# VH-VL binders against o58714, part 3

Target 1, 254 residues: o58714
Amino acid sequence: MRVDLNSDLGESFGRYKLGLDEEVMKYITSANVACGWHAGDPLVMRKTVRLAKENDVQVGAHPGYPDLMGFGRRYMKLTPEEARNYILYQVGALYAFAKAEGLELQHVKPHGALYNAMVKEEDLARAVIEGILDFDKDLILVTLSNSRVADIAEEMGLKVAHEVFADRAYNPDGTLVPRGRPGAVIEDKEEIAERVISMVKDGGIRAINGEWVDLKVDTICVHGDNPKAVEITSYIRKVLEEEGVKIVPMKEFI
Short names: E, the ipSAE of ESMFold2; O, the ipSAE of OpenDDE; V2, 0.75 times the mean of E and O plus 0.25 times the DockQ between their complexes.

## First folded at step 1 (VH-VL)

Design m11 (framework fv_mosunetuzumab; at its last look DockQ between E and O 0.05; V2 from the best seeds 0.00; counts 0 for: pae E 15.1 > 2, placed apart)
Fold by ESMFold2, look of step 2:
Structure m11 (fold): chain C 254 residues (1-254), chain A 118 residues (1-118), chain B 112 residues (1-112)
Amino acid sequence: as target 1 above (254 residues)
Amino acid sequence: EVQLVQSGAEVKKPGASVKVSCKASGYTFTDYYIHWVRQAPGQGLEWIGWIYPYSGDTKYNEKFKGRATLTADTSTSTAYLELSSLRSEDTAVYYCAKGSYRGYFDVWGQGTLVTVSS
Amino acid sequence: DIVMTQSPDSLAVSLGERATINCKSSQSLLYSSNQKNYLAWYQQKPGQPPKLLIYWASTRESGVPDRFSGSGSGTDFTLTISSLQAEDVAVYYCQQYYSYPTFGQGTKVEIK
């Protein structure tokens, strides 16, 4: 059994420090590096790529809506042409720093509201995928497990990694319960660990209403926002290793 | 307890407009799509469209594009269907239903009869 | 759009006997990523809104009696009422949710 661990990083900008990048980098295999639109800036992008290199962590672009003030968490209606070129621009920007450090990009994981909108809007998903393909046909798209986005990407010739979230409740249809609802976010590390094992070993999870949801697991989203999040991430890695799961970058098996 | 409660029956003349309300309770209104489905007397079910209250985004069955307008008021947890330029063939029971983007409908409103007659 | 066609339009079944309703879609409802069929069945009794019976083609909604079952895959689906009861007199609809929803034309079930 093999799985990737990914985390959102490089989200600091200007005088603002967001997250514990140096700490979480020790436990992950793939870094989703903010591209300067929803978070990050050129100096943070370069620094984060270097940090990933120093820790043997694969680098991917984390493009989002052009919404620094809202951290890319507010829905923005885009034309297909805007979405396509916004992705191309942001991927290219991060690639410049990866190239400067002698690295290749592994993947693209859309950020926040963009990620969630793609799950529900097929025309947006196609436009984003076209933007990735315009840049490099060998990049891996990270998207919600068993989503229509994953199917569209495969149809269009883009490799896909199915992503799961051990700390989020699922609806029966495989979508995530929106934040803010009771039970939407799981914070207990023992419960999170049990969920991770279920996802990886049993191929699914119980939805918020108790129904079984089938999940394909290529990569697990983990967090480094604060010391507790880093502790939980470390624990997830430990539990998976104890269960005989190999934790390797997604490029090794996608 | 998840519940959708619709406004009462309406009688309209051809060419008029009608606005049907659907008030949601027992769940977070912005989490789910509200779909609208109608049923003419003695006929089957016909999907009209959906609204995502979080964003206000809508999608319409092409048969109703230009005449149907879906809106939502997140402050009152209420969705609305407005149907303009009414014709006698618009006589139907109009239902709202709770669902995901594309999904089955686990909760339905009680229905609102709209009668269009001269 | 995906066209849903039910057969028969109506059927009369003796109490305690099996009722079988067929639903055919104009394209496959099997979603490749999760291997699930995006089909639901509804029961509508006179004067009531539709009530969900079956989703994912074969999964029974909570509180629905065991006599109701769904089967099929791809383009061909079946709702079976294994032992018809008086309260099962209704119109039954299939509905796809692979894309934007469309419904079958309905099947009226009545006591013979």
Scores: ipSAE 0.000, ipTM 0.438, lowest interface PAE 15.1, mean pLDDT 91
Fold by ESMFold2-Fast, scan of step 1:
Structure m11 (fold): chain C 254 residues (1-254), chain A 118 residues (1-118), chain B 112 residues (1-112)
Amino acid sequence: as target 1 above (254 residues)
Amino acid sequence: EVQLVQSGAEVKKPGASVKVSCKASGYTFTDYYIHWVRQAPGQGLEWIGWIYPYSGDTKYNEKFKGRATLTADTSTSTAYLELSSLRSEDTAVYYCAKGSYRGYFDVWGQGTLVTVSS
Amino acid sequence: DIVMTQSPDSLAVSLGERATINCKSSQSLLYSSNQKNYLAWYQQKPGQPPKLLIYWASTRESGVPDRFSGSGSGTDFTLTISSLQAEDVAVYYCQQYYSYPTFGQGTKVEIK
C-alpha cells in the first residue's frame, strides 16, 4: 500500500516555528503551505517553498478564510462567487512562489474552518472546487476521507486524495470531534501510531462513541505545529515503513 | 526498568578529546531522543545537544557546535558524546537523558565525570 | 535562547514548613495551540543525577510525593513543597522545553 504524509506548514513567522518546519520536512511527502490569508506572508511562503524543494517534498496550496486574527478557524459565510475567487486568488499567490523556484503545485488542501464547512455545505464545496478547476484541472483536492466533498469533487472531474487524521478523534459520521471537546485530540505517540496502523491496515478507526468508521487512506495529516511534531511524525513514518507501507507523494498514485 | 548506564570517569589533558558512552535498556532505543547535558562542579545544568537514534539526526547547542559530536549505535543501543579540543572549563559531569524532541527528561544516566587538567 | 531565572538562590526551611521556589522565563512558555506550559522541575541531590518532579508546569511525575506541586503559566512558575521533609534537602532546577532546553541556575533547599 502507498500512503502520502502531509503537514500544514508556513503558518507563522519567526525562527522557532521555521526551525520546526525544517525538521518536519524531513519526514513528510507533501507540504500544505499557507497562502497569506489565515497565516503566512510573502517571506514565509518563499522560505517554506524553498525548504520543501530542498527536501524533495511536494508543495500544495493551503487556502483559508480571510482571518489572520482567528487563524482561519472561525466560520465565515461566503457566497459561491466569493469562495470560488478567494480560492483562485490564494492558489495563484502560492503558485507564484512555487513557479519562481521551478516547481509545480501538486494539490490544494483547504484550511481550518473552510475545510470543515465544505463537508457540511455543498454549494461552498462546489464553489471551492470550481476555483481549483479555474486554476488547474490536474490539481489534487485533499479533503476529509469518505466525505460528501470527495464525492462532489470526483463528480466535477477533480482528483481527490482522501485525508485521515491520526491525532484527532472521529464522530460516528466520519467528521472530526471539535478540538474543544474531551478526547478530541490524541497526544500519545504510541496511541497515534496504533491509530495510523488501524486506518491503513484495517481501513478504519473506532469513533469516540465506539462505532466503526470506514476510512479510505490516501494521505495522513501530521500536525507540524505541535512542539512534539518531529518525534510524532518520524515515529509514524517509521511504523508505517515497518508495516511495509510505501510513503510517497500523492501524485504518484492519485 | 528503563535505564541509561554511562561509561566511567575520564581524566584528560588540555587539547585532547573524550568519548562518553550511554547504554540504554528497558525500552525501544530508536523511539526516543538522547540528550546530553553537562554540569560543572558546583554549577548548574547546560544542554549540549540531542541525537535521534532512529534517523541519526542531531542538534547542537551553538556553544558546542564544532567541538561536540553525537553518535548512536542502534545494534548495541548505545549513544556517544565526543568532545574535542578540551579545555579546563570542560571539567564537568556529563549526563545523557531520555526525552522527546521538545521535552522534559524522564530518565537520566548516572553521569560521567570528565576532568581536564594539565 | 530562553533564559530561566530562579529565586531565591537558596532558602532554609524548618521541617514540616512550606518551601516555595520561583522560576521566571524570558519569554512565554505557554503554547497557544495546546494550552500547555513547557516547563519542568527537577530535584538533584549531591552525587546524583537530576530527578524529574513536575512536567507541563503542574503535572506530577509518577512516584513523586503529593507534597510537591507546580503552578504558574506563561513566564512565572512556582514549585511548592507543602511540608518539608529531611529527604527534600536538594538543589531544585526549572527547565523549559518550549525551545531547545535551558535550565534555571538552581535553588538550594536546606533545613533551618
Scores: ipSAE 0.006, ipTM 0.484, lowest interface PAE 13.4, mean pLDDT 88
Fold by OpenDDE, look of step 2:
Structure m11 (fold): chain C 254 residues (1-254), chain A 118 residues (1-118), chain B 112 residues (1-112)
Amino acid sequence: as target 1 above (254 residues)
Amino acid sequence: EVQLVQSGAEVKKPGASVKVSCKASGYTFTDYYIHWVRQAPGQGLEWIGWIYPYSGDTKYNEKFKGRATLTADTSTSTAYLELSSLRSEDTAVYYCAKGSYRGYFDVWGQGTLVTVSS
Amino acid sequence: DIVMTQSPDSLAVSLGERATINCKSSQSLLYSSNQKNYLAWYQQKPGQPPKLLIYWASTRESGVPDRFSGSGSGTDFTLTISSLQAEDVAVYYCQQYYSYPTFGQGTKVEIK
């Protein structure tokens, strides 16, 4: 059994620091680097890519809505043309820095509201995928496990990594419970670890109502935005390793 | 150690109801499904339904819908199966079983014999 | 409902010999999303509840002797006892949990 651990990184901006990228980088295998729209800036992108290189972590673009003020978490209605070009622009931006540091891009993970909107809007999903394909058809798209997005991407010839969230509750349909709802976010380290094992070993998770949700697990999203999150990430990694799970970059098995 | 301890044998008349209890211990009761399975004498296993104690959500075998009622008391970590309108063919050993994360059963109760006879 | 059919209904095997039980499902138990087969095997001795032996078609439950093994994929599955022991006399059931649980009719294993 092999899995990837990914984390959203490079989300500082200007003089504002966000996250503990240096801390979490040592535990993950894939970094989703903000591309300067929802967060990040050119300097942060360079620093983050360099940090990934130093830690032998694979780098992927983390494109989002042009919503710096909302951290890319506010829904924006985009035309397919906008979506396609926004993705190409952002992926290209990160690529420049990756290349400059001697790295290749591994994947693309949409951010925030864009990530979620794609799951619900097929046209948007296709447009985003087209943007990725415009750049490099060998990139891996990271998207919600068993989502329509995954199916569309595969149909369009793009590799997919099915992503799961151990610290989020699931609806019976496989979508995530909105953060604002009670029970939507799991905070207990042990519970999160048990959920990770369930996902990886059993191929699914219990929904918030108790129904079983089948999941394909390629990559697990972990957090590094505070010390507790980093601790949990470290713990998850240990638990997985103890269970005989190999933690490797997604490119090794996708 | 995970254990499921069921209530004792029952003898009922046709048309009556029976309620079997299953007390769970050794694990977090709300974290796993409780399934109910019965076995008529000399016969195979038949799934009745499951309950998820965390939410109280239930699923039933269509065969038992309307007659079987699954409940769970989280305060006592006890699951219950109530079967109404009993028939002679309901004579069986009834098992509660702890579900894994999916619908296989890693721990079983000792079984409760329910005999329906006139 | 998914129908599970075991074969044979009964099996007599000499001590130390291999026992093989087959189980067929009316539809595939292989889930494409996780590539797992939703199939379990149980052992039931007289007067006892079933005991889990194998899950995910081939994963042995903790504490189960290594002489028990599960194999197969899709619609055809096999439980193998490599060297039958006296304590292995029991009825064995396959069970799918791809959908709501259903069991095979059971296979009685006896010593020849």
Scores: ipSAE 0.018, ipTM 0.546, lowest interface PAE 6.5, mean pLDDT 93
ESMFold2 (binder alone), look of step 2: mean pLDDT 94; pTM 0.953

Design m2 (framework fv_mosunetuzumab)
Fold by ESMFold2-Fast, scan of step 1:
Structure m2 (fold): chain C 254 residues (1-254), chain A 121 residues (1-121), chain B 112 residues (1-112)
Amino acid sequence: as target 1 above (254 residues)
Amino acid sequence: EVQLVQSGAEVKKPGASVKVSCKASGYTFTSYYIHWVRQAPGQGLEWIGWINPSGGSTKYNEKFKGRATLTADTSTSTAYLELSSLRSEDTAVYYCARGYYDSSGYYFDYWGQGTLVTVSS
Amino acid sequence: DIVMTQSPDSLAVSLGERATINCKSSQSVLYSSNNKNYLAWYQQKPGQPPKLLIYWASTRESGVPDRFSGSGSGTDFTLTISSLQAEDVAVYYCQQYYSTPTFGQGTKVEIK
């Protein structure tokens, strides 16, 4: 049984300290690096790629909406042509830094509002996937487990890593419960670990209403944006290893 | 012209399995999902699951998980529904339907003619 | 699951008159980010499979006559047949696709 652990990184600006990125990098196998549109800049992108290289962590692009003020968390209506080229631009920008360090890109994980919008908007999902394919057909798309985005990507010839969130409640349809609702975010370390084991061993989780949700677990989203999140991430890795789960980059099995 | 043509009616005993086929023509088979929906006599429509012919990935309605198996053969443009451990309440017309794309959305633009499966002791 | 409820269960309408069918969802099927209602309508004649009439709550499928129209948003939807013809005698179903697909129980439309 193999799983990948991914984290969103490089989301600071300019002179900002990367100390927490450095800590979480010790526990993950895939880094989703901000491409300068929702967060990051050339200096941060280079430093994050170099840090991933030093920790033997695979690098992927983390493209978002062109919204620095809103950190990519505000929805924007894009034409398919805009979406396609915005993705190509951001992936290419990160690739320049990866290439400078002698690395290839493993994957693409869309950020924030773009990730969520793709789950609901067919034209947007297709355009984003076309942008990825324009760059490199061998890149892996990281998207919500068992979503239509995953199916569209497979139909279009793009590899998919199905992503799960152990710290988020699920709706019965397999989507995430919005953050504003009671019970939407799971904060207890032991509960999160139990959820991870259920997802990996049982192939699913109980939704917020108690119904079973099937999940394919290729990669698990983990956080490192504060010391408690880093502690939870290290614990998730420990619990998975104790259960005999192999924690490897997604490229090893996708 | 898009067509989905299903296999003929089946009569089965409780506990048996049935396998229904759905042959697609008039479009690129791998470009659309095939869904399965059933309708008990005089009742409404109930979604069973979908298959993506371009890779074989499937999703099932929880009610049918463990009993329904969806497969597809791209060389013959044919999708299959196999339902095991049949009960009398499984008596229904089973339809295949072509799913139109949306991110998590499933509406059905073309339907097969239906296959009546009767389960009786 | 999202529960779909139609009203009335059956409707008798004279030829040339307006037929109106209602559909209510147990939760909103409007996704605010794309401003789309994940709602479709189907027509089913005896011995035939369902036929798609309307998708995205109000978009008419190619080849469907102009007399069929869909309206509504969120949780309350309506299918209208502006001038009923003999060929429109059928059972009509609404379907949500915001989550795992679920259908209404159906509304039977008959000639008076």
Scores: ipSAE 0.000, ipTM 0.397, lowest interface PAE 18.9, mean pLDDT 86

Design m3 (framework fv_mosunetuzumab)
Fold by ESMFold2-Fast, scan of step 1:
Structure m3 (fold): chain C 254 residues (1-254), chain A 122 residues (1-122), chain B 112 residues (1-112)
Amino acid sequence: as target 1 above (254 residues)
Amino acid sequence: EVQLVQSGAEVKKPGASVKVSCKASGYTFTSYYIHWVRQAPGQGLEWIGWINPSGGSTKYNEKFKGRATLTADTSTSTAYLELSSLRSEDTAVYYCARDLYYGSGSYPFDYWGQGTLVTVSS
Amino acid sequence: DIVMTQSPDSLAVSLGERATINCKSSQSVLYSSNNKNYLAWYQQKPGQPPKLLIYWASTRESGVPDRFSGSGSGTDFTLTISSLQAEDVAVYYCQQYYSTPTFGQGTKVEIK
């Protein structure tokens, strides 16, 4: 069994977050690098790409809404034309830094409110996918496992990596429980590890109401934005390896 | 405690417009879609549309597309349905209802307003 | 539009007896990717808004008595009240949410 570990990186302006990015890079196979619209800037983007290169981690673009104040976590209504070109712009911006370091982009993982809005809004999902295709038809879209977005992307000719979240509770329909609800975020290291094993070995997880949710696991989202998150990520990798799971970049099996 | 409280009954003449309000409390207003459903006296339920209060995205049942307008005011946690060019056939109880699941577009409705009777008569 | 058809239109059942309501969709409401049936059941008493009873065809909403159960998959669904109580007198509606939401015409449940 093969799985990819991905993490959102390059989302700061030079504080301790950059040092934590260095630590989490040791445990992941794919880096989703902020493109300067929800977070990051040219210097942070260059530094993050170099860090990924040093650790043999694949680089992907992490485009978001143009919202630095809200960190891309506030919804914005975009026309399809706006969405398409905003994605093309952000992917192209990150590619410039990847190319300067002798790297190619592996994937695109939309950020925050944009990621969530695509699950709900078909026109938005199609426009984002068109923006990716305008750049490179061989890029992999990272999106919510078994979502309508995954079906649309495949229909439009774009490769998909189905993403799961071991630290988030699921609704019975396979969407994520919002962060503000009791039980929405799982913080216990052992519980997260048990969830990872269930997802990978059993092909699913129990939703917040107790129903079984089938999940396709191509890539697992992990965090590195604080020391506890890095410890959890390290533990997830260890548990997966002990179970005989091969941790490899998504490009090796998508 | 989640509550949706709607405005009071309205009596309108044919050709007029009506605007019904739905004030939400007990949860984060922008985290859930609000749906509008109507029910003519003694008849079944008919879905009108939904609004995402976070950003104002809307979707309408094709039957109402030219006449219904859904809006939301996040500062007061209030959703609105405006129906134009009213006819006697629009006489119904209008309900607002909260989507059971955040952001999914799934449409089981877990909490409903008490309903607003709109009577269209000449 | 997916058309929802309920049967019977009206049902009279004695207290303590089983009530069975059927709902048929004009096309499948089973989503293959997540293996979920996008079907709900509501109870409506006179002068009140509908109340959610069942969602995902068979999941009981919190606070709903265990005498209410939902079953079925694809196009054919059933709501069962195992032992009818006086407070269960109401109109029951099925709803699909696979596409733009549509409701059945309703089944009126009365005491015999």
Scores: ipSAE 0.000, ipTM 0.437, lowest interface PAE 14.5, mean pLDDT 87

Design m4 (framework fv_mosunetuzumab)
Fold by ESMFold2-Fast, scan of step 1:
Structure m4 (fold): chain C 254 residues (1-254), chain A 121 residues (1-121), chain B 112 residues (1-112)
Amino acid sequence: as target 1 above (254 residues)
Amino acid sequence: EVQLVQSGAEVKKPGASVKVSCKASGYTFTSYYIHWVRQAPGQGLEWIGWINPSGGSTKYNEKFKGRATLTADTSTSTAYLELSSLRSEDTAVYYCARSRYSSGWYYFDYWGQGTLVTVSS
Amino acid sequence: DIVMTQSPDSLAVSLGERATINCKSSQSVLYSSNNKNYLAWYQQKPGQPPKLLIYWASTRESGVPDRFSGSGSGTDFTLTISSLQAEDVAVYYCQQYYSTPTFGQGTKVEIK
């Protein structure tokens, strides 16, 4: 079985602190680089792309709502035309830095509230997908495993990588339990590892209410924004490799 | 045991508004979408919209957009459908129903008993 | 929107005989990526809400007798009751959930 590990990176401003991004980069195969709207700026974007290049990690755009104060985690009502062009703008901005370093973009993974809103709003999902297609039909959309947005993207001719979250509780409908709820974020390293193995070996996980949720696992979201998160990411990679899972960029098998 | 229990029958005049409730029990209310579907006497089923009680996001059938309002109160595990500017053609049994799977997978595993709304002058 | 058309409008079948209901969608309800047909079947008896029988075109809901089966793909679907029983007298509806949900007009199944 082949699996990609992705992490959200370049989510700093001004003078860039690279320490944790440098550490997590050693364990992932795909970097979702902030495009300056929820986080990041031109210097951070350039440095993150260079860091990915040095570690042989594939680069993708991580576009979000224009919400620096809320880090892109607050819902915003967008028209389809706004959503389409906001995505095109952010993907194009990151591509400039990738191109300057001699790299192509692999994927697009929407950030935060935009990622979650696409799962619920078909018109928004279609508009975002159109923005990606306006740029490059060969980009891979990273979206919630088995979501309707994955089906819409494939219908519209866009490749999809089904993403799972080992550190997030699932609702029985396959959506993520909101971060504010008790039990929504799983912090125990061993529990997260058991969840990863369940997802990969059994094709699913138990939702917060105990019901089974079927998951297709193309890519696993991992974190590197603090030392504990880096340790967990390292451990996830170790247990997957010990189970015989091949950790490769999503472009190798999508 | 999963249950969706709806409010009682309503009789309204044309131009009035009606608000139907759907009280959920036996499951985590915020983990499932609640949909509203109506059925005119002797006719088929017509989808009105859905609400995600986790966060309050909604989607409406274009036919009802502007007249239907879906809300939910998580403290009482109750979903509401309010329909305004009532016409005789709105006479129907209104059902709430739960979707079983991921967002957008709109098939309905549990239904309320229905609320008859009669609009006549 | 996707229009669902059922045939026949009504069907009279003797006890123990097979009942077949057809459902056509105006466009395909099959997604290539997951190979699933976004199609469900419901049974409705007078004075009661609809009851889910089949989802994903052919998956039987828990508790539904095995005499009920769904088949088909893309635009053409069939609900079959292999041996009609008295309690199966009802109106049957197909529903697509590929897009904004729409229902067929219903097929009334009666005992001959």
Scores: ipSAE 0.000, ipTM 0.406, lowest interface PAE 16.5, mean pLDDT 88

Design m5 (framework fv_mosunetuzumab)
Fold by ESMFold2-Fast, scan of step 1:
Structure m5 (fold): chain C 254 residues (1-254), chain A 122 residues (1-122), chain B 112 residues (1-112)
Amino acid sequence: as target 1 above (254 residues)
Amino acid sequence: EVQLVQSGAEVKKPGASVKVSCKASGGTFSSYAIHWVRQAPGQGLEWIGWIIPIFGTAKYNEKFKGRATLTADTSTSTAYLELSSLRSEDTAVYYCAREGYYDILTGYFDYWGQGTLVTVSS
Amino acid sequence: DIVMTQSPDSLAVSLGERATINCKSSQSVLYSSNNKNYLAWYQQKPGQPPKLLIYWASTRESGVPDRFSGSGSGTDFTLTISSLQAEDVAVYYCQQYYSTPTFGQGTKVEIK
C-alpha cells in the first residue's frame, strides 16, 4: 500500500517556526504551503518552498480565508465569485515562488475554516474547484476522505487525494469534530499511532460516539508546528514503514 | 518527573560574558522548548528567548538579540545561556523554564530551574 | 508586543478573607477558533522561582489548592484566592502566551 504524508507549513509570521518546518520536512512527502492570507508572508513562502525543494518534498498551495488574526479558522461568508478568485489569487501567488525555484505545484489543500466549510456548502466547494481549474486542471485537490467535496471535484474534472487525520476525532458522518469541543484533538503519541494503523489496515476509525467511519487513505495529515508534533510525525512514519507501507508523494499514485 | 538544575552564582565585571547552564532530568529533554527568563532585584519577569534542544533552533527577545546565545547539548540534557557585553542592568536572577504547552512561543511554563544569580559590578 | 498590566501593585488582606488580583492585556488573548484564553498565573515566594497556578485562564495546575481560581476572557482577567492563608504571601504574575511571552508587573499579596 502507498500513502502520502502531508503537513501544513509556512504558517509562521517571520521566523519563529522555520526551524520546525525544516525538521518536519524530513518525514513528509507533500508540503501544504500557506499563501499569505491566513498565514505566511513572501519571505516565509520563498523559504518554505526552497526548504521543500532541498528535502525532495512536493509543494502544494494552502489557501485560506483572509483572516490573519484568526489564522483562517473563523468562518467567512463568501460569494462564489469571491471564493473562486480568492483561490486563484493565492494559488498563483505561491506558484510564483515555486516557479522561481524551478518547481511545479502538485496539489491544493484548503486551510482551516475554508476546508471545513467546503464539506458543508456545495456552492463554495464548486467555486473553490473552479478557481483551481482556472489555474491548472492537473492539480490534485486534497480534501476530507469520502466527503461530498471529493465527489464534486471528480465530477468537475479534478483529481482527488482523500485525506485522513489521525490526531482528530471524527463525527459519525465522517466530518471532523470542531477543535473547541471536548475530545476533538488527540495528543497521545501511542494513541495517534494506533489510529494511523487502524485507518491504513482496517480502512476506518471509531467516531467520537463509538460508531465506525469508513476512510479511504491517500494522504495522512501530520503536524510539525511544535516539537511534540514533530516527534509524533517521526513516530507515525516509523510505524508505517515497519508495517511495509510505502510513503511516496501523492502524484505517484493519484 | 521533570527537574531543572542550574549552575551556581556568578560575579562578573562590565563588558565580560557569563554562561549559565540548566540540566534537565526526567521527561523528554529534546521534545520541549527551554525558555530563559530573568528577574532583576525587586523587579518583574523578563523573557529572554527559547531553544528547542532537538533542533538547536533558538529565538530571542529583540532586547537581547546580538548579546544572548542559547545552546543545548542533548547528550548531557543541558541547555545554556551565554550573555555577552554585560552591563550593570544585567544583574538579575536568570531562570530556565520548560514550556508546558508544546506550542512554541505560545505556552505557559510548568517547570522552572532554581535560578542563577548573576551580579555585574565593577 | 502584548502589554500586561496588573492591579493593584500591592494588596493587604486579612487571613481567611478574599484576595482579588486583576490583569489586563493590551489586546485580546482569546483565540476565537478554540475559545481558549492564552493566559497563565504564577506565584513567586522570596528566594524561589515562579510556580504555575493557573493556565488557559481558569484551569488549575495539578496540586494547586482549590482556593485559587482564575476567571475572565479576552482582555480582562482575575485571579481569586477565596480564603487567604499565611502560605499565600507572595508576588503573583499574569502571563500571556497568545504571542511572544509577556508578563504583568506583579502584585504583592501581604497579610494585614
Scores: ipSAE 0.000, ipTM 0.412, lowest interface PAE 15.1, mean pLDDT 85

